# Designs tried in a protein design chat: VHH binders against q9xw16. Part 183

Target 1, 132 residues: q9xw16
Amino acid sequence: MSGWNAYIDTMTAAAPSIKRCAIVGAADGSVWARTEADNVFKASEEELKTFVALFNDVTQVPAKGADIEGVHYVVPRTEESLIFGKKENTGFFAVKTKSAVLIAVYEGPNEVAAQVRKAVESMQTYLNNAGY
Key: E = the ipSAE of ESMFold2; O = the ipSAE of OpenDDE; V2 = 0.75 times the mean of E and O plus 0.25 times the DockQ between their complexes.

## First folded at step 16 (VHH)

Design gc4 (framework vhh_8ghr_2; at its last look DockQ between E and O 0.69; V2 from the best seeds 0.00; counts 0 for: pae E 4.4 > 2)
Fold by ESMFold2, look of step 16:
Structure gc4 (fold): chain B 132 residues (1-132), chain A 123 residues (1-123)
Amino acid sequence: as target 1 above (132 residues)
Amino acid sequence: EVQLVESGGGLVQPGGSLRLSCAASGFTFSDRYAIGWVRRAPGKGEELVARIWPSGEYTSYADSVKGRFTISADISKNTAYLQMNSLRVEDTAVYYCARGYPPIPEGDYFDYWGQGTLVTVSS
C-alpha cells in the first residue's frame, strides 16, 4: 500500500519460498514494511533493535546465533553486509543497505536458500544504487 | 495525517531566481523517506525535477534542471527547499512537493503530495 510495501511484494514474488519478510531501519530496527495478514512478520521492535545491531560487527554473530520472531537460529555464515541463519527446514537471510536491513524468512531445503539469497541481494544492490 | 505544504511560488523574469519551501507534518524527516519536487506544466505531463533524502546524504536532479536547481532540507524545521536559479520560460509549472521512495517498475514513487505552488517565468 505504501512505497516500501512494494519492495516486500517484489521479494516474495522473486522467491516464493520466502514466507515472511521485512524492511527495517538499520539504525533502530523500526519496521518500514513487512509481510502482513496470513504471513505476519512477528518480530518485536525490541528484538529488531537487537538484531540490526548485529551488523555493527558481523564477525561475532556465528558464536552467538541470532533471534528473529522469537526463534533462535544458528548462523553458519556472515559477510560484511549479510547474515544467514538456519533452524531445521527454515532459515533467514538478512542484508544491510545504507539505511535499511532486509530480512527474509524462508522454508525449504538448502536447495531453495540460493533463490532466497539472490532475491534479497538483488534488492540490496538496487537499494544501495538508489541511495538507500 | 501526512501533509506537505508548498510555498514560495510566483512570477519571475527569465534568468531570475526563486526559492520554494515544503513544510511537512504528520511524519518526521528520516532516512525512511525521500522528498521530491515534481512539476506539471499546463497541458503537459509530470517531471520529477529533484529528490533529497532528508538525512542530506543523497540528492538527484533531472537533466533539465541540473546545475540550476538545488534541493535541500532542514530536519529541525521538517522542511525541504528548492532553490531555482537561471530560470527559463520552460520552467513555468505548478511545483508539487511529494514524499517518496525508491522507484518501482510501475513508476509510482510518491504516496503524499502537496497542493502545489505556481511558478511563472515570463517576459
Scores: ipSAE 0.190, ipTM 0.537, lowest interface PAE 4.4, mean pLDDT 87
Fold by OpenDDE, look of step 16:
Order: structure tokens, then sequence, then C-alpha cells
Structure gc4 (fold): chain B 132 residues (1-132), chain A 123 residues (1-123)
């Protein structure tokens, strides 16, 4: 088990509506840690490479959406280090640190999205403070 | 297969200097992993001497070596270094190179270790 799994556990504990979660390299989309067992994060390497590259120009993402785990999400808007998407009662939050991208896929009503965002952004802040 | 191989240890007089090297294979230096130097002195437990992220964004030292030791990494060579200056008798130990992860509240975590290199400081 990777030491990065502790961060996955922290995010999932902070937001129970998170169904799957991953920490990937910002440069290449390589998987550093992910949820497993009954909640396996299943994005392919090729997909993740494409996904993390979205952060190179987030302004274009709303026009084309984002794909995670073979699912296409509508992206209403983006921020410099934040991409989030929605599909029916599901969605994702992805935040970028200097070295990593944290991805959380959640399921539930819109009300749970705030908690998911908070969990991911809290981790983002933690890692940024640590130099990541 | 992940492997770390230390070199550069030996006998040195107090006040002398040594430079340890840690050649890594089976993985590439990146921000995914931290590299740490951990030493084990006779009759004492393990002490994290220094830690670095290859990008240089996070470097830490034990209080006992601050100002004397410098950790560095050469990504192009996949090698980490520990420059040890002003060596003291109490610096005598086996020095291990280890691959680690970002600090968590529970403490440091290292998953792979080298075989260690002996540093003896004696007059």
Amino acid sequence: as target 1 above (132 residues)
Amino acid sequence: EVQLVESGGGLVQPGGSLRLSCAASGFTFSDRYAIGWVRRAPGKGEELVARIWPSGEYTSYADSVKGRFTISADISKNTAYLQMNSLRVEDTAVYYCARGYPPIPEGDYFDYWGQGTLVTVSS
C-alpha cells in the first residue's frame, strides 16, 4: 500500500458521499493512490493523462466537458486549480496542487457536493502547505 | 524492482566531511516520493536525519544535524546525496537511504530502504 492512501482515506472519511477517489501526478496522470475494493477508481492511464492536461487551460474545459472512468461530465465552470463536473445525481471535484491532482467522484443530491468540495480543497491546502 | 544503494561511508576524523550517495533504481525520482536519510547509531534507535522531495520544495533536517548536513537530489541521475560536514563522534552510525511519502499526522512513512553505509567518526 502506498503512503498516499492515507490521504485517500482522509478525504473519503471527510465526505461519505465520495464513491471513488484518486491522487494522480499532475504532470502525467500517473496514479499515486486510489480507492479500491468495492469502490475501485477505474480511470485508465490514457484518460488520466488527458484529464490532468485539462488544467493547462481550464478555460476551455466547460465547452467540451471532462471524462472520468469512461463517463462524460458537464463542466459548468472552472477555476485555475479546480475542475468540477456533473451528471445527473453524480459529479466530481478535481483540484490541482503543484505536483498532484486530487479527484473525487461522488453520488447524491446537490447538497452533498459542498461537503465533497470542502474535503478535496482541504486536502489541497494541506498538500500545498507541504510543498506539493 | 525498487532498489536503493548507499555509498560513500567510511572512517573520518572529527571535524571531517563525507558525502553519501543513494542510487535509486526501479522507480524515478519525482514528487511522488520523498527521499530520506535515516541513521542508526550503536545502542540507539532510528533517527531521520534529513528528507527531501526531489523537486526541492520540502527539505527537513534533524536538529542534531542542522547547519552541518545538506540533503540534495539529482533527478537526472536518480541519485540522492547527503553532504556531511563538521562531523562529530556522535554522528557515528549506519546511514540508510529510504523512499518515503509526504508527512502525515501519524509520522513519516518509508517503504523501501537501502542496505546502509557505515559512517565512523573517530580520532
Scores: ipSAE 0.280, ipTM 0.630, lowest interface PAE 1.5, mean pLDDT 91
ESMFold2 (binder alone), look of step 16: mean pLDDT 80; pTM 0.827

Design gc5 (framework vhh_8ghr_2; at its last look DockQ between E and O 0.82; V2 from the best seeds 0.00; counts 0 for: pae E 5.9 > 2)
Fold by ESMFold2, look of step 16:
Structure gc5 (fold): chain B 132 residues (1-132), chain A 123 residues (1-123)
Amino acid sequence: as target 1 above (132 residues)
Amino acid sequence: EVQLVESGGGLVQPGGSLRLSCAASGFTFSDRYAIGWVRRAPGKGEELVARIWGSGEYTSYADSVKGRFTISADISKNTAYLQMNSLRVEDTAVYYCARGYPPIPEGDSFDYWGQGTLVTVSS
C-alpha cells in the first residue's frame, strides 16, 4: 500500500457524497491511488490518458464532454485547473496539481457539489504546497 | 522487484566528509515518489535526516543536519546521494535509503528500505 492511499481516504472522509476517487499522474494518467473494494474506481489507464490530456486546453472540454469509467459526462464548467462533469444525479470534479490530477466521482443532487469541490480543492492546495 | 542499495559508508574523523549513494531499481525516480535518508544510531530511534522529491527539485532536512548535509539526485542514473560534510561523532549511525511519498498530515510514510550503510565518525 502506497502513502497516496491516505490522500484518497482524506478526500472521501471530507465529502461523504464522493463514491469513487483517484489520484493519477497528470502527464500520463497512470493510477497512483484509487478507491478500492466495493467502490473501486474503474477507469482504465488508456481512458485516463485521454482524460488528463483535457487539461492541456480546458476551454475545449465543454464542447466535447469527458469520459470516466466508461461514462460520458457533460461538462458545464471548467477553470484553468478544474473540470466539472455531470450526468443525471452523478457528477465528478477533477482538479490538476503540479504533477497529478485528482478525480472525485460523487452521487447526489447539485446541492452537494460544493462540498465535493471543496474537498478536492483542499487536497489540490495541499499537494501543490508539497511540490506535487 | 523494488530495490534500494546504499553505498559509500565508512570510517571518517570528525570534521570529515562522506557521500552516500542510493541506487534504485524496480521503479524510476519520478514525481510520484520521494527518497529519504533515515539513520539509526545505537540507543536512539530512527531519524529522517533528508528527503528529496519532485524528480529532484525539492528537498527537506532535519534540523540536526541542516547546513551540513545535502541530498541530490541523478535521474539518469536513478540514484540519490547524501553529501555529508562537517561530520560529528553523533552522526555515527546506520544510514538507510527509503522510498516514500509526500507526508500525510500526520507524518512520513516509507514502503521500501535499503539494507543500510554504516557511517562511523571517530578519532
Scores: ipSAE 0.085, ipTM 0.461, lowest interface PAE 5.9, mean pLDDT 86
Fold by OpenDDE, look of step 16:
Structure gc5 (fold): chain B 132 residues (1-132), chain A 123 residues (1-123)
Amino acid sequence: as target 1 above (132 residues)
Amino acid sequence: EVQLVESGGGLVQPGGSLRLSCAASGFTFSDRYAIGWVRRAPGKGEELVARIWGSGEYTSYADSVKGRFTISADISKNTAYLQMNSLRVEDTAVYYCARGYPPIPEGDSFDYWGQGTLVTVSS
């Protein structure tokens, strides 16, 4: 088991609405860790490669949306290191660190989004402080 | 299959220098992993000597070797190095390279180890 799984566990524990989660390389979208078992993060390597490349120019993402696990999400807005999307009662938060992209897919009403964002951004801060 | 192979160990006099190499296969050096040098001296436990993350932008050293040892990595060769200068008798140990992951609150973990290379510092 990868040491990166600990970070997945931390995020999922902090936000129970997170259904699936992954940590991937910012450069190539390679999967470093993901939720498994009953909550397998199922994005393909090619999809993730495309996804992480969105951070090269986040300003264009709202016009196009984002695809994760074969699902198309509307992206209302972006920040330099944050992409989030919505679809019905689901959504995702993706944050970029120096070396990684953290992706959390959640399910629930809009009220749970804040907790998911906090969990992902907290991990972002931690990893950035650690040099990642 | 992940494999780490150390080389460069040997006998050296105090004050001398050695350069250890860790050739990795079965995976590529990236920000996903850390590479560490761990030594085991006779009668002593394991000591993490040096660690490098990512493409070499982040390094750490044990206090016992700071200023004397330098860890580096050549991504093109998928090889990590430990430059050991001003060697002391107490640096005598078997030196292992290991693949690990970035630190978490609980500490670091290594999942693959080399077979080790013996460094003997003696007059």
Scores: ipSAE 0.180, ipTM 0.570, lowest interface PAE 1.9, mean pLDDT 91
ESMFold2 (binder alone), look of step 16: mean pLDDT 81; pTM 0.824

Design mb1 (framework vhh_7pa5_2; at its last look DockQ between E and O 0.34; V2 from the best seeds 0.00; counts 0 for: pae E 14.9 > 2, grease 29.5 > 24.2)
Fold by ESMFold2, look of step 16:
Structure mb1 (fold): chain B 132 residues (1-132), chain A 120 residues (1-120)
Amino acid sequence: as target 1 above (132 residues)
Amino acid sequence: QVQLVESGGGMVQPGGSLRLSCAASGFTFDDYAMSWVRRAPGKGPEWVSTISWSGDYTGYADSVKGRFTISRDNAKNTLYLQMNSLKPEDTALYYCARDIYEGSYPLDYWGQGTQVTVSS
């Protein structure tokens, strides 16, 4: 019944194409909350530590891609607080807040990816404004 | 108005090579990353490669890595894709795209595409 789980529920409700998502600590990748049950977000602690460190220099990410849940994604572009990854008809959006990184893995054509991005960016804004 | 015009497609035998070009106009080309996306018959769009605005960073889909090379000439507003060791599964309509719209690939920012056919 964690309070962070409510934010997971808010993101998945806002964008039904999100299949898995998590909120992790920006400094160390520790999991604060994630989707559970049949849609468990399965990234390892080592993978998440490596992943959140990408935000320390996002300019290098497009050349290398990014790994989430053991899946390699190509990263077409980044912004200071946003990494977008794509593989076939799946992808992820990750955004950094003051203290956390929000990660959402989705499935679907390009039309649904905009909804996913809006869901994670809305939560990013909310958490930043709340001091997280 | 953003305009992207692909060229250089054609028919080649397996193992052959092609070089695709994309002429860009209507925007400041060297402010944007550029991508190649392809669409095979009966399939959805597949990201192929991206190059950063400066050309310093490139990314490739696993299916083409080591065989395809993306490059750009910012003085000529032109994006390139060198395609080597072509396979039948590379057969597709190839599009260049500006700054993959975050969360979608809008059709209006894609060119008309150039057909690449790899067949014996």
Scores: ipSAE 0.000, ipTM 0.134, lowest interface PAE 14.9, mean pLDDT 82
Fold by OpenDDE, look of step 16:
Parts: C-alpha cells; structure tokens; sequence
Structure mb1 (fold): chain B 132 residues (1-132), chain A 120 residues (1-120)
C-alpha cells in the first residue's frame, strides 16, 4: 500500500459518511490513492483531469456544477481551494493542496457534510504543512 | 437571522398546477444554491429540486422531472417551484431550503413549509 493510503484511511475514519475518497495530483488528476474494494472510487482519468482543472478558475463552477464518477453534482459555491457539491442525499468535498486534490464523496443528510468538510480540510492543512 | 418563508401551497385536483414561492432573508441569497424538499405523511424528507446560485444549473428528482420547474429571482431573494401535472403522490409539505455545508443542521435553514395536497 502506498503511504497515501494512510491519508485515505484517516479521512474515512474521521467522517464515517464518506463512501469513497481519493487523493489525486493537482496537475493532471493522476490517482495517488483511493478507496477500493466495496467502496472503490471510480472516477476516470479523464474525469479527474477535468475535475482538478476546475481549481484553475473556481468562480464558474457553481454555474455548471461538477462531475465525479459519472455523477453530476450541484455546486452551491466555491472557495479558492474548495469545491463542494450536492446531489440528493449525496455530495462531495474537494480541496486543493499545493500538489494534490483530495476528494471525498459522502452519503447522508446534509448535517453530515460538516464532518466531511472538517475531515477533508484537516487533511488539507496537514498536507500543506507537510509540503504537499 | 436566516429566514425562509414558503407560500403558494393548497389543494388541487390531479393534473392541476401550483406555484410555490420562498422568500429568503438574513443571508446573501445569491451566494447559495437553493432547494425544494418535501415531506409526505409518514415519510422522511425527499429532495425535489435544486438550483445553483446563478440559476444556470437545475436538478430534479426523477419523480418530478418534466413536471416541476425550479427558478429563482436573486434580485427579489425569492425561490420558485412551478408544479404542473400534479399527482396524488406529490402531496406533501414543501420546504424551501438553503444548501449549506458549513456545520449547520438542515432544519435550521428550512422554512415552515407550505402544504400541497393533490386529491380528487
């Protein structure tokens, strides 16, 4: 297992509502680590390439939403290094670090979103401080 | 204080139409996606529709696609739901909800709801 898998485990442990999670390269969307087995993160390389590019200009994302794993999400709003989306009882949080994008897809009522965000942003802070 | 006030509900026959409105206040309306959710008796809340802050994207539950239309007027801080071809299954209390992901419970950002009853 890659060392990056430990960060996947950390995020999923911090937020049980996370169903799938991935750490990908911010430059090209290459997968560094992802949830597997019954919770395999299924986004294609092409999708991820497109997705990470959203961080080049987040201002337009709320207008059009974002696609992950073939699913289209409404994006309520964005921040410079944060994109989050919603679809029914599911959603995602994606944060950008210096070199990576962390993506967490969750399932549950809206109140669980706060925990997911916290988990992802905590990891974001950690990785940024570590130089990643 | 965030406030959402729904209106426009009522009783209609199957095949009828209603237009719901939601007046929003206490926050920057055009910073947030807005949603309609409904709760039928004995059931949990069901997502109905969502519209992005700009209105450029709309989403619908499969159960209402082609019949319901969500829209918003950011200048008026108002969310709308046009409901056509109503069915008995659409009977529910309809809530306007602000989509937030910053540690708030959804119920804190729902209105009191407006009752929609579809019956012969």
Amino acid sequence: as target 1 above (132 residues)
Amino acid sequence: QVQLVESGGGMVQPGGSLRLSCAASGFTFDDYAMSWVRRAPGKGPEWVSTISWSGDYTGYADSVKGRFTISRDNAKNTLYLQMNSLKPEDTALYYCARDIYEGSYPLDYWGQGTQVTVSS
Scores: ipSAE 0.006, ipTM 0.238, lowest interface PAE 11.1, mean pLDDT 88
ESMFold2 (binder alone), look of step 16: mean pLDDT 83; pTM 0.832

Design mb2 (framework vhh_7pa5_2; at its last look DockQ between E and O 0.01; V2 from the best seeds 0.00; counts 0 for: pae E 19.4 > 2, placed apart)
Fold by ESMFold2, look of step 16:
Structure mb2 (fold): chain B 132 residues (1-132), chain A 120 residues (1-120)
Amino acid sequence: as target 1 above (132 residues)
Amino acid sequence: QVQLVESGGGMVQPGGSLRLSCAASGFTFDDYAMSWVRRAPGKGPEWVSTISWSGTYTGYADSVKGRFTISRDNAKNTLYLQMNSLKPEDTALYYCARDIYEGSYPLDYWGQGTQVTVSS
């Protein structure tokens, strides 16, 4: 019952369109918590290390796209602490806090994307205020 | 401002012992549960132990149960971690943290950490 999984549960409750999500270390991509069981967030450690490094220069990400869980996403939008990726009817939002990256993978139309972004950014703000 | 200052780290041989201390200031210490969290080189934070504000309830990660003991002295505003039977895998930067939820995340304030190195 304890650990980082409470934050996973909070995000998935706030945006039911989130299919999988994770909290990973910003420096190394190590998994602090993730969705489990039939909704396992299945990105490899090597993939996550590459992914979190995208935040070192988000301005280059739209030209490259991003890979998570073996899926390549087009990145139409970035901000200093946010990467938005799309592939067909799926997408992800990732945000960086002081020491972590929050990743949420969703399915559905653009209306659910706004819901996912709000959930992830709300948690980003909370963790930043807590010193993470 | 909340301030947490860890001390007592160092280099020790496998099987040795260390006692970490954390001096707290800037808040009412005995209103809060306190935790130890560690970060091994290149890894994310790992919860180690939590103690309730009165000291009555403690929790430990499975990896340290029976070897580590958390305690606190509310009169001195100090948190402690007694680490016995140290192993190389205990090598990490150890943080004292103020815990809003006993034994859970997020922790809202962290110290700067004290290095524990267990080698050879």
Scores: ipSAE 0.000, ipTM 0.090, lowest interface PAE 19.4, mean pLDDT 82
Fold by OpenDDE, look of step 16:
Structure mb2 (fold): chain B 132 residues (1-132), chain A 120 residues (1-120)
Amino acid sequence: as target 1 above (132 residues)
Amino acid sequence: QVQLVESGGGMVQPGGSLRLSCAASGFTFDDYAMSWVRRAPGKGPEWVSTISWSGTYTGYADSVKGRFTISRDNAKNTLYLQMNSLKPEDTALYYCARDIYEGSYPLDYWGQGTQVTVSS
């Protein structure tokens, strides 16, 4: 599991606006790696289990929104393997790989969102190619 | 200044093919998803297809699925739409549009469009 921390570091380095992020199992929301210390990712596994299940039917997510770390986000739209949300000057990007969900919570103006998205989707592509 | 310039439209017979191109400038192309939308006579804009910034995700309207293929060349700042097995109901003005991954609708920038006419 420790090897997954390197991917956390890669994403946070690629997008400084990421405040917290996690890599979790797509099947059950189990935490494989997360930001720690001052930027600890706070979502419980129960919450994450619910969250990853959203990918089973992304079409319904915009109507309901998504909760991460006890915060409710508006989800304007979804893609097959992408869920993103907004709340004021914060937001999240979540992407699904073959076996994982990558979640990045960010803070900042809209301009930073593109960088966060690019970071998580780059990792998504990498992990998919690696078989994860 | 954001600019999107479509090309490749024309008139074809049913069953024919066209390939549309969209030249993008004035922004970082690979920071954005890109979409094709179309507007048929007497109808509102209809979403056709979307491709993520990296091309790893593609989506299609049910009406064009299996017939149209969206692609992009980020090195050339160009978006493409390969349209095969064209039908009369595909007749429309086709727009290239920038999709900001922040859920902003409608799409923030559209080109001038390229006319596609499918008629026998």
Scores: ipSAE 0.018, ipTM 0.358, lowest interface PAE 6.4, mean pLDDT 90
ESMFold2 (binder alone), look of step 16: mean pLDDT 83; pTM 0.834

Design mb3 (framework vhh_7pa5_2; at its last look DockQ between E and O 0.67; V2 from the best seeds 0.00; counts 0 for: pae E 8.0 > 2, grease 27.9 > 24.2)
Fold by ESMFold2, look of step 16:
Structure mb3 (fold): chain B 132 residues (1-132), chain A 119 residues (1-119)
Amino acid sequence: as target 1 above (132 residues)
Amino acid sequence: QVQLVESGGGMVQPGGSLRLSCAASGFTFDDYAMSWVRRAPGKGPEWVSTISWSGDYTGYADSVKGRFTISRDNAKNTLYLQMNSLKPEDTALYYCARDIYEGLSFDYWGQGTQVTVSS
């Protein structure tokens, strides 16, 4: 498996409520790594291209929401390098690095979200420091 | 037991500045995002700002952007809010809160520190 798959494993181990996640190119949404097998991350590259482009103007995202894996999420607010959304008992956190977007989809009540955010932000910091 | 203790509030004229502090104990501080939330007289809670566990990422309500700066010192388990260019509408009881969902949900709050902005 690719060296990028180790980062997927690191994030899912850090926050067990993460059910699916991916590392995709920030410019084009190309998949560098993703969860596979029982928890395959199923977003199309066309959907991912649209999704990563949201980071070009995060201020517009709360009005529109965001789609991942064909699911529409309400986005309560954004930050320059962070988009997160909620749909019922599921949600996502997505963070942008210099070259990539990290996407983690989780299940559970709001109380688990802090660990999911920490897992993706830790990896964001690591990849930024490594030049990605 | 989780404890959050705010300080640094006071009375100030419009245009003035204050720096709020929040001392945290009873949990691993650098595992959590932290937020400031305020309650003005006769209003419900209003999210002000959130800072990520590392301090690398911050968010602000539109009403305070450019005037307030959130920061944290994980070595001292302390959260800060630098408040500049204060306006009468910033008058409120300011709470330190442990953030569990991006400024929208919190599981622990402090007692609050009063900020009063008036001529």
Scores: ipSAE 0.013, ipTM 0.384, lowest interface PAE 8.0, mean pLDDT 87
Fold by OpenDDE, look of step 16:
Structure mb3 (fold): chain B 132 residues (1-132), chain A 119 residues (1-119)
Amino acid sequence: as target 1 above (132 residues)
Amino acid sequence: QVQLVESGGGMVQPGGSLRLSCAASGFTFDDYAMSWVRRAPGKGPEWVSTISWSGDYTGYADSVKGRFTISRDNAKNTLYLQMNSLKPEDTALYYCARDIYEGLSFDYWGQGTQVTVSS
């Protein structure tokens, strides 16, 4: 039972539309924690390595999109420590902390996006303040 | 019910300044990005500025960048737009809008406040 699992639970509780969630190393995409059981976060290590590298230059991401769990998402825009995208009635928010990337995949209409972002960014702020 | 009420509009000379306010109610204000959109006579709605729920992100249309500043006070459920160096082209009805997808989609608008820039 990793302490990082508690943060997964916190995010998923804060935004019920989150279907899958992961906390990974910002440097290499290594999985620190992820949703499991019926909502297993399925991104491979190789995919996550590629994904976290997107934060090295977020300005290029909108032109190319982003892939998570084998799904290609349109990325409308990016921020310095935020990448988000959507595909039909699904989407994701990914935020970067000092040492981690938090990824939340959600399902629902655009209206759910605000709550998902707030959930991951609240965790981002918490972890940053904690030194992570 | 969601309610957005703009204020602070008026008539100013070119180069003047105005500060718009938007009082929000009927929803959790700090869950949503907020935006300003304006509609000039004979033109369609034009996005002006957006601020994320936390205020960490702000975006501006090229036409107002460097002159306008968006801000918010989540404790007061209020959105602001500081408009400096106003130009006649800024004349429009300015709407406060709730953003449901990070500056890309709006679901509620206020009634608007009129800004007129004229010599």
Scores: ipSAE 0.360, ipTM 0.739, lowest interface PAE 1.2, mean pLDDT 94
ESMFold2 (binder alone), look of step 16: mean pLDDT 87; pTM 0.876

Design mb4 (framework vhh_7pa5_2; at its last look DockQ between E and O 0.76; V2 from the best seeds 0.00; counts 0 for: pae E 13.3 > 2, grease 26.9 > 24.2)
Fold by ESMFold2, look of step 16:
Structure mb4 (fold): chain B 132 residues (1-132), chain A 119 residues (1-119)
Amino acid sequence: as target 1 above (132 residues)
Amino acid sequence: QVQLVESGGGMVQPGGSLRLSCAASGFTFDDYAMSWVRRAPGKGPEWVSTISWSGTYTGYADSVKGRFTISRDNAKNTLYLQMNSLKPEDTALYYCARDVYEGLSFDYWGQGTQVTVSS
C-alpha cells in the first residue's frame, strides 16, 4: 500500500483539481491505494467491482452512465481503456492498465479536465511500461 | 491568447491525398486533447477525429476511418490530419479545435482550411 500511495501522491500533485483518486485491481475492484483522511475516496468494494467490469465493453457505457462514490455520471465518451464521466461541475477519468484501473475524481470547469486526463494517462503509461 | 492556425488545404482530385496542419500557440499544447471538425457547404459541424494529449489514444468518425490519420508533434505544438483516398463528400472547411470534453465540447477553434475534392 505504501508504495502504491506514492502513485496517488504523484497524480494529485500533477493535477491539483483532482479531489479524490484510487488505484484498484482491474479484475475485481480491490483497492490498492486511494486518497485518505479528509479527501477519502469512498467507493464501496461492490461498487468498484461493478465499475471495473465496465471496461469489459466500454462501448456500452455511454447508454447507461456510470456510478462511483454513490454518484451517477453521464458518460459522454469512452475509449478502449478510458471512461470519462461528468456531472455538473465535477467529473472523473478512469483508465485501465494491464492489472489496474486508475480513477481520478475532479472538480472544476471543462478546461481543468485536460490536466486531470493528462495526469491519469501519464500514470497509465508508466504502470503499463512497468508491467502493471 | 490561444491561437489555432490551420493550413494544408487545397483542391485535389478524388482518390488524392492532403495533409492538414494546425499550429497551436498561447497555451500548453501537450496538456490538451485536440480534434478536427469539418463543415461541409450548407451543413452543420461534423466531428472528424480526436487525439489525446500524448497521442496514444485516437478516435475517428465512421465516415473517415481507415482513410484519415490524426497525429501530433508536441515538440512543435502542431496537430496533423493525413487525408487519403479523398472523396467529393470530404469537401469542407476543416477546423482545428482544442478538445475539452472528448469530442463533445471545444473551447477554442481555428479559422479553418478549405479542402475541395473535385473532378
Scores: ipSAE 0.000, ipTM 0.220, lowest interface PAE 13.3, mean pLDDT 85
Fold by OpenDDE, look of step 16:
Structure mb4 (fold): chain B 132 residues (1-132), chain A 119 residues (1-119)
Amino acid sequence: as target 1 above (132 residues)
Amino acid sequence: QVQLVESGGGMVQPGGSLRLSCAASGFTFDDYAMSWVRRAPGKGPEWVSTISWSGTYTGYADSVKGRFTISRDNAKNTLYLQMNSLKPEDTALYYCARDVYEGLSFDYWGQGTQVTVSS
């Protein structure tokens, strides 16, 4: 596995409610690492390219929502480097680093969201400090 | 058990300042966003401010923006609300609330601390 896979493992270990996770290039949505096997992250490269482009203007995202793995999520609000969405008992957190976007898709009640966000933002901070 | 205890309320004249504190216990404080919500007489609960678990995000109701500042000390399990330039319409019972979904949902509230702004 690549070095980036270790970061996937770190996030999924920190938040067990994460079902699928990916680290992609912020510029083009290229996949650097993703969950595989039974929890394969299924977003296409084209979809990811569109998704990472949302960070160019996060203010417009709540009005449109966001699509990941062919699933449409409602986006209640956004932050400069954070997009999160919800659909029924599922949701996602996506954070942007200097050069990457970390995406975590989770399943569970709202209570699990805090742990997911903390997991991805902790990784965000780590990667930013590392220059990524 | 989750416990939130507000303090720092009181009576002040218009233009005055107060600083509210909320002592949290019974849960991992830095796992959760925290919020202030207030309830004025005859009105329903009004969201005032939210701060993310790390403090990197802060949000404010338009009615308090520029006057109130939310902050937290995760080492002390304490949430704060600095209230400046207080107005009579800020009079309310102020609650500390644990946020379970990014400022959109709250599951635990304190008993509240009374803030009265009157000349």
Scores: ipSAE 0.333, ipTM 0.714, lowest interface PAE 1.6, mean pLDDT 94
ESMFold2 (binder alone), look of step 16: mean pLDDT 87; pTM 0.873

